# VH-VL binders against Putative carboxymethylenebutenolidase, part 11

Target 1, 246 residues: Putative carboxymethylenebutenolidase, of Synechocystis sp. (p73163)
Amino acid sequence: MTVDIKTTLVTIPNQNLQIAGYLAEPVAVGQYPVVIVIQEIFGVNSHIRDVTERVAKEGYVAIAPAIYQRQAPGFEEGYTPEGIEAGRKLKDQTSSAEILSDLEATIAYAQTLPNVKPEEVGLIGFCFGGWIVYLGASLPTVKATASFYGAGIPHWAPGTAEPPITYTDKIQGTLYAFFGLEDTSIPMADTEQIEQALTKYQVNHKIFRYPGADHGFFCDQRASYNAEAAADAWQKVKQLFQTELK
Key: E = the ipSAE of ESMFold2; O = the ipSAE of OpenDDE; V2 = 0.75 times the mean of E and O plus 0.25 times the DockQ between their complexes.

## First folded at step 14 (VH-VL; framework fv_reozalimab_arm2)

Design q5 (at its last look DockQ between E and O 0.82; V2 from the best seeds 0.70)
Fold by ESMFold2, look of step 14:
Parts: C-alpha cells; structure tokens; sequence
Structure q5 (fold): chain C 246 residues (1-246), chain A 123 residues (1-123), chain B 110 residues (1-110)
C-alpha cells in the first residue's frame, strides 16, 4: 500500500549555486528517511519525476537534484538521438568533485526539512545516475544505494578524475547494483569488477543481473523497457530501503 | 566480425514506397547508433537519419522529413528504413551503417557498413 | 547541397604527401569530432579516420587526420596507386541534429 504525496519544485543551495530540485513527500505528518533520486543523461525529466514520486509513495521524502545545473540550467530531454547526444555531452562536462559537493548539498538541504529523519539517507540512480550514486555511496551519511545500469563505474570519469570503483573502500552503507545481461554498454567483465571490488572491501551488497534486459530496462517510456526485470528490481529497491533506512 | 546484411535490390514505381532492412550479426546492435546513408549514381553520400534501438526514437535529415521512417526491432537485431512518395531522384544505393561507439561514448564514425541496397525508381 | 565543403578533386604522384581539406562551421566541426571515409569504386564507404585523428585497425599509418577550429584535414603520405578513391569528411551537427557529409573529393594518383 502506498501513501498520498505532494510534489514541489525547490531550490537547493550549494555555496554560489542554486540547484533546481524536484521534491516529493508524504502528506501525512511524520518523520521520513530521505532518498535522493539521480537523473540519467537527460536531466530531471518525466521518467525521473515519476521515479521520485514512486519512492515517496513508499514512505520517503524523495528529492531529485538537477545534476546539470552548472552546465545547462533547466535541461530536460527525451529519448531521441539528438536528446541523447546533448545529454551525453553534458555528462562529459561534469566534475566528480562538483557532483559529490552537490550530493552533500542535497543531503544537507533535505535535513533542514521538518519531516525528514536526519542520518537516514538513501540514493537511487539510473544510467549516468547509476554511476553517480555508486560514487555518492562513498559519502559517510549514505546508508542505502540502488545503482541501476551505471556505465563506466570501473573505468570512466569526466576529465582526469578516478572512476567511481576507486571509491569502493569508502562505502559504509549497503549497495544494490542492477544490470541487464543484454546491455553492451556495460560488459559482463565490468559487472564482475564491481562485484569483486565490493567483496574485497567488505561492502554489504547484492548484484542483480537480468537475462533479456538491456540498458534502461527500468524506464517504461522507451524501447528497452523490460516489465519483468523492472518489477523485480523495484521489489529489491523497496526491500533495500525498508531494511536500511529506519 | 560484426556484419550488417541488407535486403536485396528493388525496382519501384514513382509514388510508391520502399522498405529496406538491415540485420546485424556477429556483434552488438541495440546500444549503437544505426545510420541510413544513400548515394545516387555519380553523387556523394547523403545521411538520411538514424536510430539507437534501445531508445526506439529516430532522427531524420530535414530533406527527408515526412517521407522517411526509421525503425528497429531489437529482438531480431534488424533496422528498417522506409522511404515513401518515391520519385526518380530517389534512385540510389541505400546503406545502413553502425557507429563505432555506443551512445554512452557518443558519435565517433561509422565503422561497419552494409553491402548497400540498390533502389531504382522507374517511370 | 553538402554542409561540409571539400574541393571536388585532388591529385598526386606516388610517394607524394597530399592533404585533403574539409571546411565546416561551429555547429559541426567546431563542436564535434571529424571522421573520414574512403570509398573505392563499386564498394561501400570505409571508415578511415575517427575522433579527428584516430585510425581504425587495418588503416595504414600513412593516413592521418587533424582538426583546427572549424576545418579538418586528411593527409596521405607516401601516396600509392591503391589510394585512388573518393574521400568524404563527416561530423555530427548540433544545429541539424544529425550527421553531415562533405561533398566528397576524388583523389587521382598519377
């Protein structure tokens, strides 16, 4: 059973930056853990807003910050080749240090909200957001992370930064990673490297690999949607957050 | 190693449509940008449009807007290009071509080309 | 017709270095990488250069590419008779949201 929610456009301050955010929260009076929802390469579009609402309906304060606030305020695209190329270029212009700073600012902002339990922080992200939340799992306040089809976690970062896998020893929370076996942008070897790193540093984790699922299998607005994999993955996300965010 | 195999030559009447298929084998398909490029006799290359199958939406060169439809069937690793309202100027060899890199890495260049499909529009 | 400008022909003698030019704009070559194609008579185009200056496996190192501003060049050193072909530059164009080609240049080896 889900709960009633309300949604709000908010502004998340980070020093000299004002980050646009999409906030979804239960209407009922209470104290709720916070879950930060991280966009794909397309900005906080209708899919990410829908996921933010779905998380809130499970009894969380959910917030999606605009990762591209520095590069392209208000950027939002769909799933056409031109939208993909525009979003991919913005991804390449990001900075790992700025992403971590913006995640910290988002956490701090959420902790000022009267209905948020401090110290109960979860992350969920998709594609580029899967990459970001793996990196963000290194933040000490993060207790639960759901990383969906994050490409390049073992070997890619914008500029000359180290890829997120090199931060694995700093992960203190529980991490679930979700991959489609048909996803050629994330070879099996990459998912194995991620699993090996999580095991090596004794991170509490699970890796879910879905036969027949491709990149973007969770998004019901595009051709790669896989309803069976998406439903199973959502159940795993709910279990993760219920177990780890008290 | 990866190959693109296109459907056979076609002779069409003006005003009709043609649908060319492009099947990928021995390599990956769904996360790659699949392009359609044509070449009229004695002429240069013209990009018509393309698609990334996992997303399912195509883009088109403005010259062909309203006449071309590009689709993909991920389950059969096949892309399609349909050109309608054919006229004699559409007589050409039609190629499909896969970009070297997937969508994550961005456009890089078309490293795998189909053998070409000759479409003749006869009056 | 072509968005990228190439001269229609070039020629050289065996052993010579030849340079093939390609001119674009800020929306294509100025903002994105250039790739080059070789097309031998009666065959499909073949990728010769990608990402401005990278060679695919099997392309001889006598082929090199470069880019400056909104212009690109393909250089062929040690010209050989087998290099006689049509050569096309291409790039993504942000304004047109798609791939643009040069008009092609016929290289003749004398």
Amino acid sequence: as target 1 above (246 residues)
Amino acid sequence: QVQLVQSGAEVKKPGSSVKVSCKASGGTFSSYYINWVRQAPGQGLEWMGGIIPIFGNANYAQKFQGRVTITADKSTSTAYMELSSLRSEDTAVYYCARDKTDFWSGYSGMDVWGQGTTVTVSS
Amino acid sequence: QSVLTQPPSASGTPGQRVTISCSGSSSNIGSDTVNWYQQLPGTAPKLLIYDNNQRPSGVPDRFSGSKSGTSASLAISGLQSEDEADYYCAAWDDSLSGVVFGGGIKLTVL
Scores: ipSAE 0.662, ipTM 0.864, lowest interface PAE 1.6, mean pLDDT 93
Fold by OpenDDE, look of step 14:
Structure q5 (fold): chain C 246 residues (1-246), chain A 123 residues (1-123), chain B 110 residues (1-110)
Amino acid sequence: as target 1 above (246 residues)
Amino acid sequence: QVQLVQSGAEVKKPGSSVKVSCKASGGTFSSYYINWVRQAPGQGLEWMGGIIPIFGNANYAQKFQGRVTITADKSTSTAYMELSSLRSEDTAVYYCARDKTDFWSGYSGMDVWGQGTTVTVSS
Amino acid sequence: QSVLTQPPSASGTPGQRVTISCSGSSSNIGSDTVNWYQQLPGTAPKLLIYDNNQRPSGVPDRFSGSKSGTSASLAISGLQSEDEADYYCAAWDDSLSGVVFGGGIKLTVL
């Protein structure tokens, strides 16, 4: 079922920037699809590393790039009020262009790995990362995207950029989005707007809405963890990646 | 209307502990930053710490580190502040106050306050 | 002793414009928004100004806030007798990882 994996810290080149990455790979020799794992506002922390490993154990090469490399190299925070404030401030210092550039650089790096199927690229992201992977889904190389409680997709972007929903017509792969119905940071109207956009532009998609689940329900390291919703969502993610990448 | 209702007045001996509750009603609870602020007689406001129930981890002012514990129960929309090793200078009115906070907008001021809980520490 | 510095007292006559100051540093007012609270005698504090210059619903436009550098100011125009209260400035402090208050100003309406 699951495979043995190994983990390594890597450096992802992006022009003059060296992006720190957490890489998890199957130990067995082979060719594997690659999944880019995108962090919350808290950096590549223990939760993100755990998810990266979990993805790898399903028979993928998984890599988590440091999204805040430009702003704060080595940034890692816990789920505390001060962590939120620090992470939020860094989020506001990002740009859509830089984020997309980093995603492309990460994908390009992964495609150079000998055990990677370069044509099979997936994204998974959480919170701010959910926002990021929706944006990233517009990249032509991306075949599958799992967006977890991505807030602000219809109406927010750093600086003067357009929100990710405006790129929906560029999405060529399949996109799954996961929302908790108790999540006050993502009104139902936002999820509906996302669904309407995906439908309008005929993007292959599924929207999963979990009653009783709050923001961050997939993270077992915070109080909002919802085991039932998380377990179901994980099954849906595995199905998505199995169908689209294998 | 959103309100915070705190537990009643407490009279404590030095060295003992006090636990004050703060129940939210009429609105959301889990996504707000619940702060605890105290005010000694004739003195100013002093921030003690806070918690965001959805995350469950609190932060504290340095002055109270190791002596204060802030928790939250989402199921009852109630936050708690426990202060141990009480001393006379802990005599004060203790307030809970919510601040709207999220990773989009951040902290934006404590817009709803509890009525306050008077804690008196005396021999 | 307070991280943010406020004069201890201020006064004005009815109809007068009064300004209350709040001084901080780069780790609080310099990097975060300032909030102001009004506390009437024997009552809990009330949010008066948030995000430097925004008024909550129900707060008269006689009250205004401003921020510049590491300092903030609360202005009360058309001073009224009911404005007699204590006023506190507050902000998040990045170095302390928490909220900090000013010492408070007692405003007397003469």
Scores: ipSAE 0.651, ipTM 0.863, lowest interface PAE 0.8, mean pLDDT 95
ESMFold2 (binder alone), look of step 14: mean pLDDT 91; pTM 0.939

## First folded at step 15 (VH-VL; framework fv_reozalimab_arm2)

Design ctl (at its last look DockQ between E and O 0.01; V2 from the best seeds 0.00; counts 0 for: pae E 13.1 > 2, placed apart)
Fold by ESMFold2, look of step 15:
Structure ctl (fold): chain C 246 residues (1-246), chain A 123 residues (1-123), chain B 110 residues (1-110)
Amino acid sequence: as target 1 above (246 residues)
Amino acid sequence: QVQLVQSGAEVKKPGSSVKVSCKASGGTFSSYYINWVRQAPGQGLEWMGGIIPISGTANYAQKFQGRVTITADKSTSTAYMELSSLRSEDTAVYYCARDKTDSSSGYSGMDVWGQGTTVTVSS
Amino acid sequence: QSVLTQPPSASGTPGQRVTISCSGSSSNIGSDTVNWYQQLPGTAPKLLIYDNNQRPSGVPDRFSGSKSGTSASLAISGLQSEDEADYYCAAWDDSLSGYVFGGGIKLTVL
């Protein structure tokens, strides 16, 4: 059963940086695990806000931090060629160290909320956010991670940083990764390399590969939306969070 | 694996029109920008225009404004290019090609091409 | 008519390095990424280089691309007989809101 929620625009302090955040939380009195929802290349747009609300409706405090706060405060784009170009430029300007620091700040902020269980942290992210949450799974407080179609996890990082796969040995929680088999930006070999790394370092994990699904298959505002794959993946996300965030 | 399959070769008379189809298979058609590129015998590649199938928004090279119409039918995963008032210099191979401008993977080139459709304009 | 300028031909012998140039303007190469296409005789073009210097899966690492200002370059090291083809540079042009191609360059492997 879903619950009633409220939403708030918040500010997440990270030293002198003020990170914009979209917070969704159950209205009923209680203590809830926190789930951090990580944007695609398009900022915290309507899709990411909708996902944040969906997570909260399942009984979590959900928060989506603006990953591009340093590069472009207030950045938000739709799914147009111009939006893709702008978002790709911002992605290339990010820093893995700053992303991890901002994730830690978001966790710390959530822990100040009176309705949050301090030890119950989950991550979910899409596209660039799938890449980010794989990296963020290395944080010791993270118990559950849902990584959707993160391109470049084995091979790419901004600047001279190591790609997220090299952090696999630090993952202490459970990680579910979701890929579409028609996604040409993520070759099968990359998904196998990720699975091999997770197995090698004994990370509790599952890899879901969806025939007929392309990049962005979870987003019902994109042409690549695949309702069957999205519905199955959402069930797997709910199971993950129910099992690991108690 | 996405493939683009085009309609067969055509022989046309001057002053007529031609409509070339481009059917996508093995992937999601609506998520791509579909380009039309032609190549006259012994000549280079010439962009004619393209379409975003989900929105139906088409864009045309200035040279072809008023003579070319590009459409898409997402229910059949097919794009169409129609060139009117044909002349002998329109004799060419016509290609469709997808551009992943909707992808957030950082991949924006024309990565899948149709096999080409030869159009011969001859009296 | 091509918006991007390429020399009409180039040649080399097996094992050599060949560099192919492409010149544009601030509205295309100067503000957007450059793609390169290879066209073997009698076939459709194939994406060879995207985003200035990235290789799609299956393209050998002896192909490399670069960009400086409003110009781009494709280099082929260790030239092989199967590299004999036409090569086109391409970019999105902001003022035209569309793709522009170079005139193409025929590479002959002697």
Scores: ipSAE 0.000, ipTM 0.451, lowest interface PAE 13.1, mean pLDDT 88
Fold by OpenDDE, look of step 15:
Structure ctl (fold): chain C 246 residues (1-246), chain A 123 residues (1-123), chain B 110 residues (1-110)
Amino acid sequence: as target 1 above (246 residues)
Amino acid sequence: QVQLVQSGAEVKKPGSSVKVSCKASGGTFSSYYINWVRQAPGQGLEWMGGIIPISGTANYAQKFQGRVTITADKSTSTAYMELSSLRSEDTAVYYCARDKTDSSSGYSGMDVWGQGTTVTVSS
Amino acid sequence: QSVLTQPPSASGTPGQRVTISCSGSSSNIGSDTVNWYQQLPGTAPKLLIYDNNQRPSGVPDRFSGSKSGTSASLAISGLQSEDEADYYCAAWDDSLSGYVFGGGIKLTVL
């Protein structure tokens, strides 16, 4: 069952930075858990907006901040070679500290909305966003995280920062991670290392590995779209949020 | 009171393989890490590898990489360790041990051990 | 050969306090907690200390653990005859993605 939603462009304050955001909300009066939707390398594009709306239709306030606000305001690309190149360049110009700051600012902004339950915060992210939300899962406000094909979680970070896996012991919420087994950008060993870390620190988690699914399998606008894996993963996400966000 | 019960002693020829089982009695492995540790006669403890039974995710010590396989059947709460290309130096007591974990410190030690399985490799 | 270094043997008389050392590196003891195992002759190892200084249920308080930097220590106060055993330190090594043990120390109660 889905609910009617409305969408709005918002501005998320972060000190001197004004982060553009895409907000989707149920129209019905009430208070809802909030889910932060984190982009791929392509900005808050039509796919990310679609996911944001999909999340909202499940009875959540959903907001997608522009992760590349500092590097390229208004950046939005499609799934083209040019888009990939541009998005990757911008990714390399980010920093973990700035990303976390933007996440915190987004959460803080969301918590001020009158229709939001401020104590019920979830994250969902894709690709680079999958990496980001794993890192973000270490924030004390986060209760649920869905990380989709986050590459480099065990061994990569912009600049000289430590990779997100080093923060696993700080995760207090539940984390679902979704991987495609055909994803050459995420070796099986990486997924295993993530699972071991989550287990080591007794983080509530589930790892979903989809045979035949490639990187970006959840995105119906990509050639790598896998409808079956995406459908299953979405059910798992709904279960996660239903269980952890009240 | 969870106990780990291992399979019986094995006598093997060089070049053969051995598969040792470890069954949880009085409980399950849950998502905790199951370790395999061996001890040659008169020698110290040597970590071989481990597995998360609920998912089957395993990792191995470098020394045994490619020669050891650790698996688990969560439906029967049983873990397995298979060692191939056996050598005389593989003669040892092999233990399975459940890891105790902590949300702050991570893996916090092997709190439940099997009784050990003696594997003898001789011509 | 062991990643963690322990002296091979130690001894004491009943009632004495003995200390067993364990030396590692930044990738194991330096970054993870240390566990200690007691192994009585002919038996499986037993968890004696976990998380550097925590005692499992049933372990007497005369056993204590400590950690500093890349080194750890097990102290046994009021040494008793039943304490004669092998003792091993262990820690998870982040670089190896696995446990590493000390070489073990044989403790003799004279």
Scores: ipSAE 0.024, ipTM 0.589, lowest interface PAE 4.6, mean pLDDT 94
ESMFold2 (binder alone), look of step 15: mean pLDDT 88; pTM 0.923

Design t2 (at its last fold request DockQ between E and O 0.85; V2 from the best seeds 0.86)
Fold by ESMFold2, fold request of step 22:
Structure t2 (fold): chain C 246 residues (1-246), chain A 123 residues (1-123), chain B 110 residues (1-110)
Amino acid sequence: as target 1 above (246 residues)
Amino acid sequence: QVQLVQSGAEVKKPGSSVKVSCKASGGTFSNYYINWVRQAPGQGLEWMGGIIPIFGTANYAQKFQGRVTITADKSTSTAYMELSSLRSEDTAVYYCARDKTDFWSGYSGMDVWGQGTTVTVSS
Amino acid sequence: QSVLTQPPSASGTPGQRVTISCSGSSSNIGSDTVNWYQQLPGTAPKLLIYDNNQRPSGVPDRFSGSKSGTSASLAISGLQSEDEADYYCAAWDDSLSGYVFGGGIKLTVL
């Protein structure tokens, strides 16, 4: 059921900033919704490029912008302890306002593509990207959001910004959040606070909690991979995008 | 209250290897930096390497690169350090230690230490 | 030679204030937070200070830490006989990709 795709490296303008992007799109002529794929703390690495391609193979134009373009152009890391600390430092140097601006610029860039349906925008993101796409779901153009194991959504933001949970009242699209029950970076209380906020503001949502799954359970390139949870979550992502991106 | 319990003392011959275990109980393990630090008699602390179990890839101090293997078993909450090609200079107390904060918050110092494992290398 | 530099010893009398120094570089203390460890004879090290100047629960407030540039200090006010121990500074080092320790300083309480 998957389609043939092509990939390209692109540049996404945002005022004076030129954001590197990884673009994957169906080869077949057509009009496709766009899905923005958001990195973890490691830059747009092999895992994020793989996810971008997987989304495109489901019939979407998929694009992964380099969230760290301001801090460290070209940053890309694997999963060593030093790579983790380097990525974490960059995460702490980001700005919520700049992230939202870069998401808007990415949407605007996608709208210049001839094969993109201009008002059919989805988000998917992992770890830090799960945090980012929750925040990005507040943008009115976003119709569907898949947030994977986003730490700190209720209580953390870089600098003095408010955490993403305070933007919940702006979410107009449908949001699916995915958590592992063994993930101690995201206590059960955090997932409950997120669910309560989504309910309070009448956001269409589902929360998926996976017994036996830890932080990073979707990534098949590291020890936390949980094949059963990842397969179920991917099925839910496909259902979300098929339902909400038309 | 997280505790780290290490395997017992070992006496080894030069050229052999030793594998020390470090089991966590009463708290979180898998998303923390688990470090190995040794101390030779009368000497200071020496960092050897570490691992974050959910990622599964270790790093090592240059001095030990090629002789040390650090692994973790998430299912048993146990980390391991194996040091090969032992020499008399490897006689030391070997500690495992968990970083105070998880990988999301950064590396801010080791707040939980195992009791230490004495390894004696003699012929 | 240890990456972080500490004097080998210090001394004081009960009630005195003692300051212990630690010197590093831009790749460790200059870029990362400093933590301090107390090690009593025959025991594992104990975290005394983290994030430059924060105390874990149970550490008395007479222990304080500070950092300036590539140097750090541990101060002990109201010195007590049980403070006789070895003290280590440590930090993550970006260039060495790991934790680095000072050589340790033996504090003697006279």
Scores: ipSAE 0.813, ipTM 0.913, lowest interface PAE 1.1, mean pLDDT 94
Fold by OpenDDE, fold request of step 22:
Structure t2 (fold): chain C 246 residues (1-246), chain A 123 residues (1-123), chain B 110 residues (1-110)
Amino acid sequence: as target 1 above (246 residues)
Amino acid sequence: QVQLVQSGAEVKKPGSSVKVSCKASGGTFSNYYINWVRQAPGQGLEWMGGIIPIFGTANYAQKFQGRVTITADKSTSTAYMELSSLRSEDTAVYYCARDKTDFWSGYSGMDVWGQGTTVTVSS
Amino acid sequence: QSVLTQPPSASGTPGQRVTISCSGSSSNIGSDTVNWYQQLPGTAPKLLIYDNNQRPSGVPDRFSGSKSGTSASLAISGLQSEDEADYYCAAWDDSLSGYVFGGGIKLTVL
């Protein structure tokens, strides 16, 4: 029940910044919810583009902004040690304020597209992007968020900013979070803390914890890929977006 | 305490290949950079390459590009280094070494070393 | 030969302070942290200093590291006979996409 899609490179305006974006849309003219796809530390790479297209094929307008536009325009790396180091360094050069600004700009841009339902905005992010979309879930325009193995949500932010969990009380939409139980970078306690915060502030949420899955289990381009967990998670994402955005 | 245990000494003919194993125990494996460093007799340390097992893709020093293959098996917490087209100059002690911090914290140096594997290449 | 430059040898008497230098470039020491290794004769290297000036557990405080610009230095105070070893500096190199070592310095305790 997938639809034909088309892809284009776009530029997302944010004041004096022009953010590169990868846009995937249904070919058929219509009104579609929009989903912002947020990268890992590796830029808008082939995996992120693939996910963007997968989302679009489910009947959404999907757009992946370059989160590292300020630091390194055109940045794209693979899952190599050097790519990891480069991406990590760039991550540390970001700020919550700039990230949120870029996210808002991306949403605003998407809302101007002719085939988009501007009131139906979802987020999906992976790793660093999982962290970002949790933070972004606090934006009033966001109705649904899928956060994949977002590390550091309870206790980390670049610079001196507060971690994303601090803003849980601002989340108005539904949030799904996906974790691998073998992920040593995200201990169970962190996932529990997130769940407690979401519960405390009565955010509609579901937490999925996959036994045997490691960090990055959704990415079929690296060794940590877990097909079963990824498949299940994708079904949950589709359910989330179907329920909240359509 | 984290330990790295390497496979035993190897004697090889020129043109052949050698594969050295490095098994980790007593700590985490997947999120850490596993390095391979060699040292020829009376010479200094030479970085060959490395791998972060959770990602599964290695990088290499340019000198060894195309001749060395580094792999890792998370299920056994074992890293491997295979060097092909061996020559006499490859005679050295080969070390595996794990970085002190995981890849989230950056590459901070190698705090756990294997005992070394002597590879002798002679005709 | 080595990407990082170290003098080939140094010496000192017991109780002295010895300083070992390491020179690099903007793509390694200038942009990344420096680590130091001690290698006793016939043994595997041991991490002595990481993140420019941090000591791993078990390393005496008479060992200290510093970094300035594209250069780093290892200082050994109160030199002891057991400090006779080879010492290597290392850093990640952004341009080479990997670790680089100094040539190593042989420290003799007279």
Scores: ipSAE 0.905, ipTM 0.941, lowest interface PAE 0.5, mean pLDDT 97
ESMFold2, look of step 15: ipSAE 0.752; ipTM 0.891
ESMFold2 (binder alone), look of step 15: mean pLDDT 92; pTM 0.944
OpenDDE, look of step 15: ipSAE 0.835; ipTM 0.919
ESMFold2, look of step 16: ipSAE 0.761; ipTM 0.898
ESMFold2 (binder alone), look of step 16: mean pLDDT 91; pTM 0.942
OpenDDE, look of step 16: ipSAE 0.844; ipTM 0.923
ESMFold2, fold request of step 22: ipSAE 0.804, 0.812; ipTM 0.909, 0.913
ESMFold2 (binder alone), fold request of step 22: mean pLDDT 92, 92, 92; pTM 0.946, 0.945, 0.946
OpenDDE, fold request of step 22: ipSAE 0.899, 0.903; ipTM 0.938, 0.939

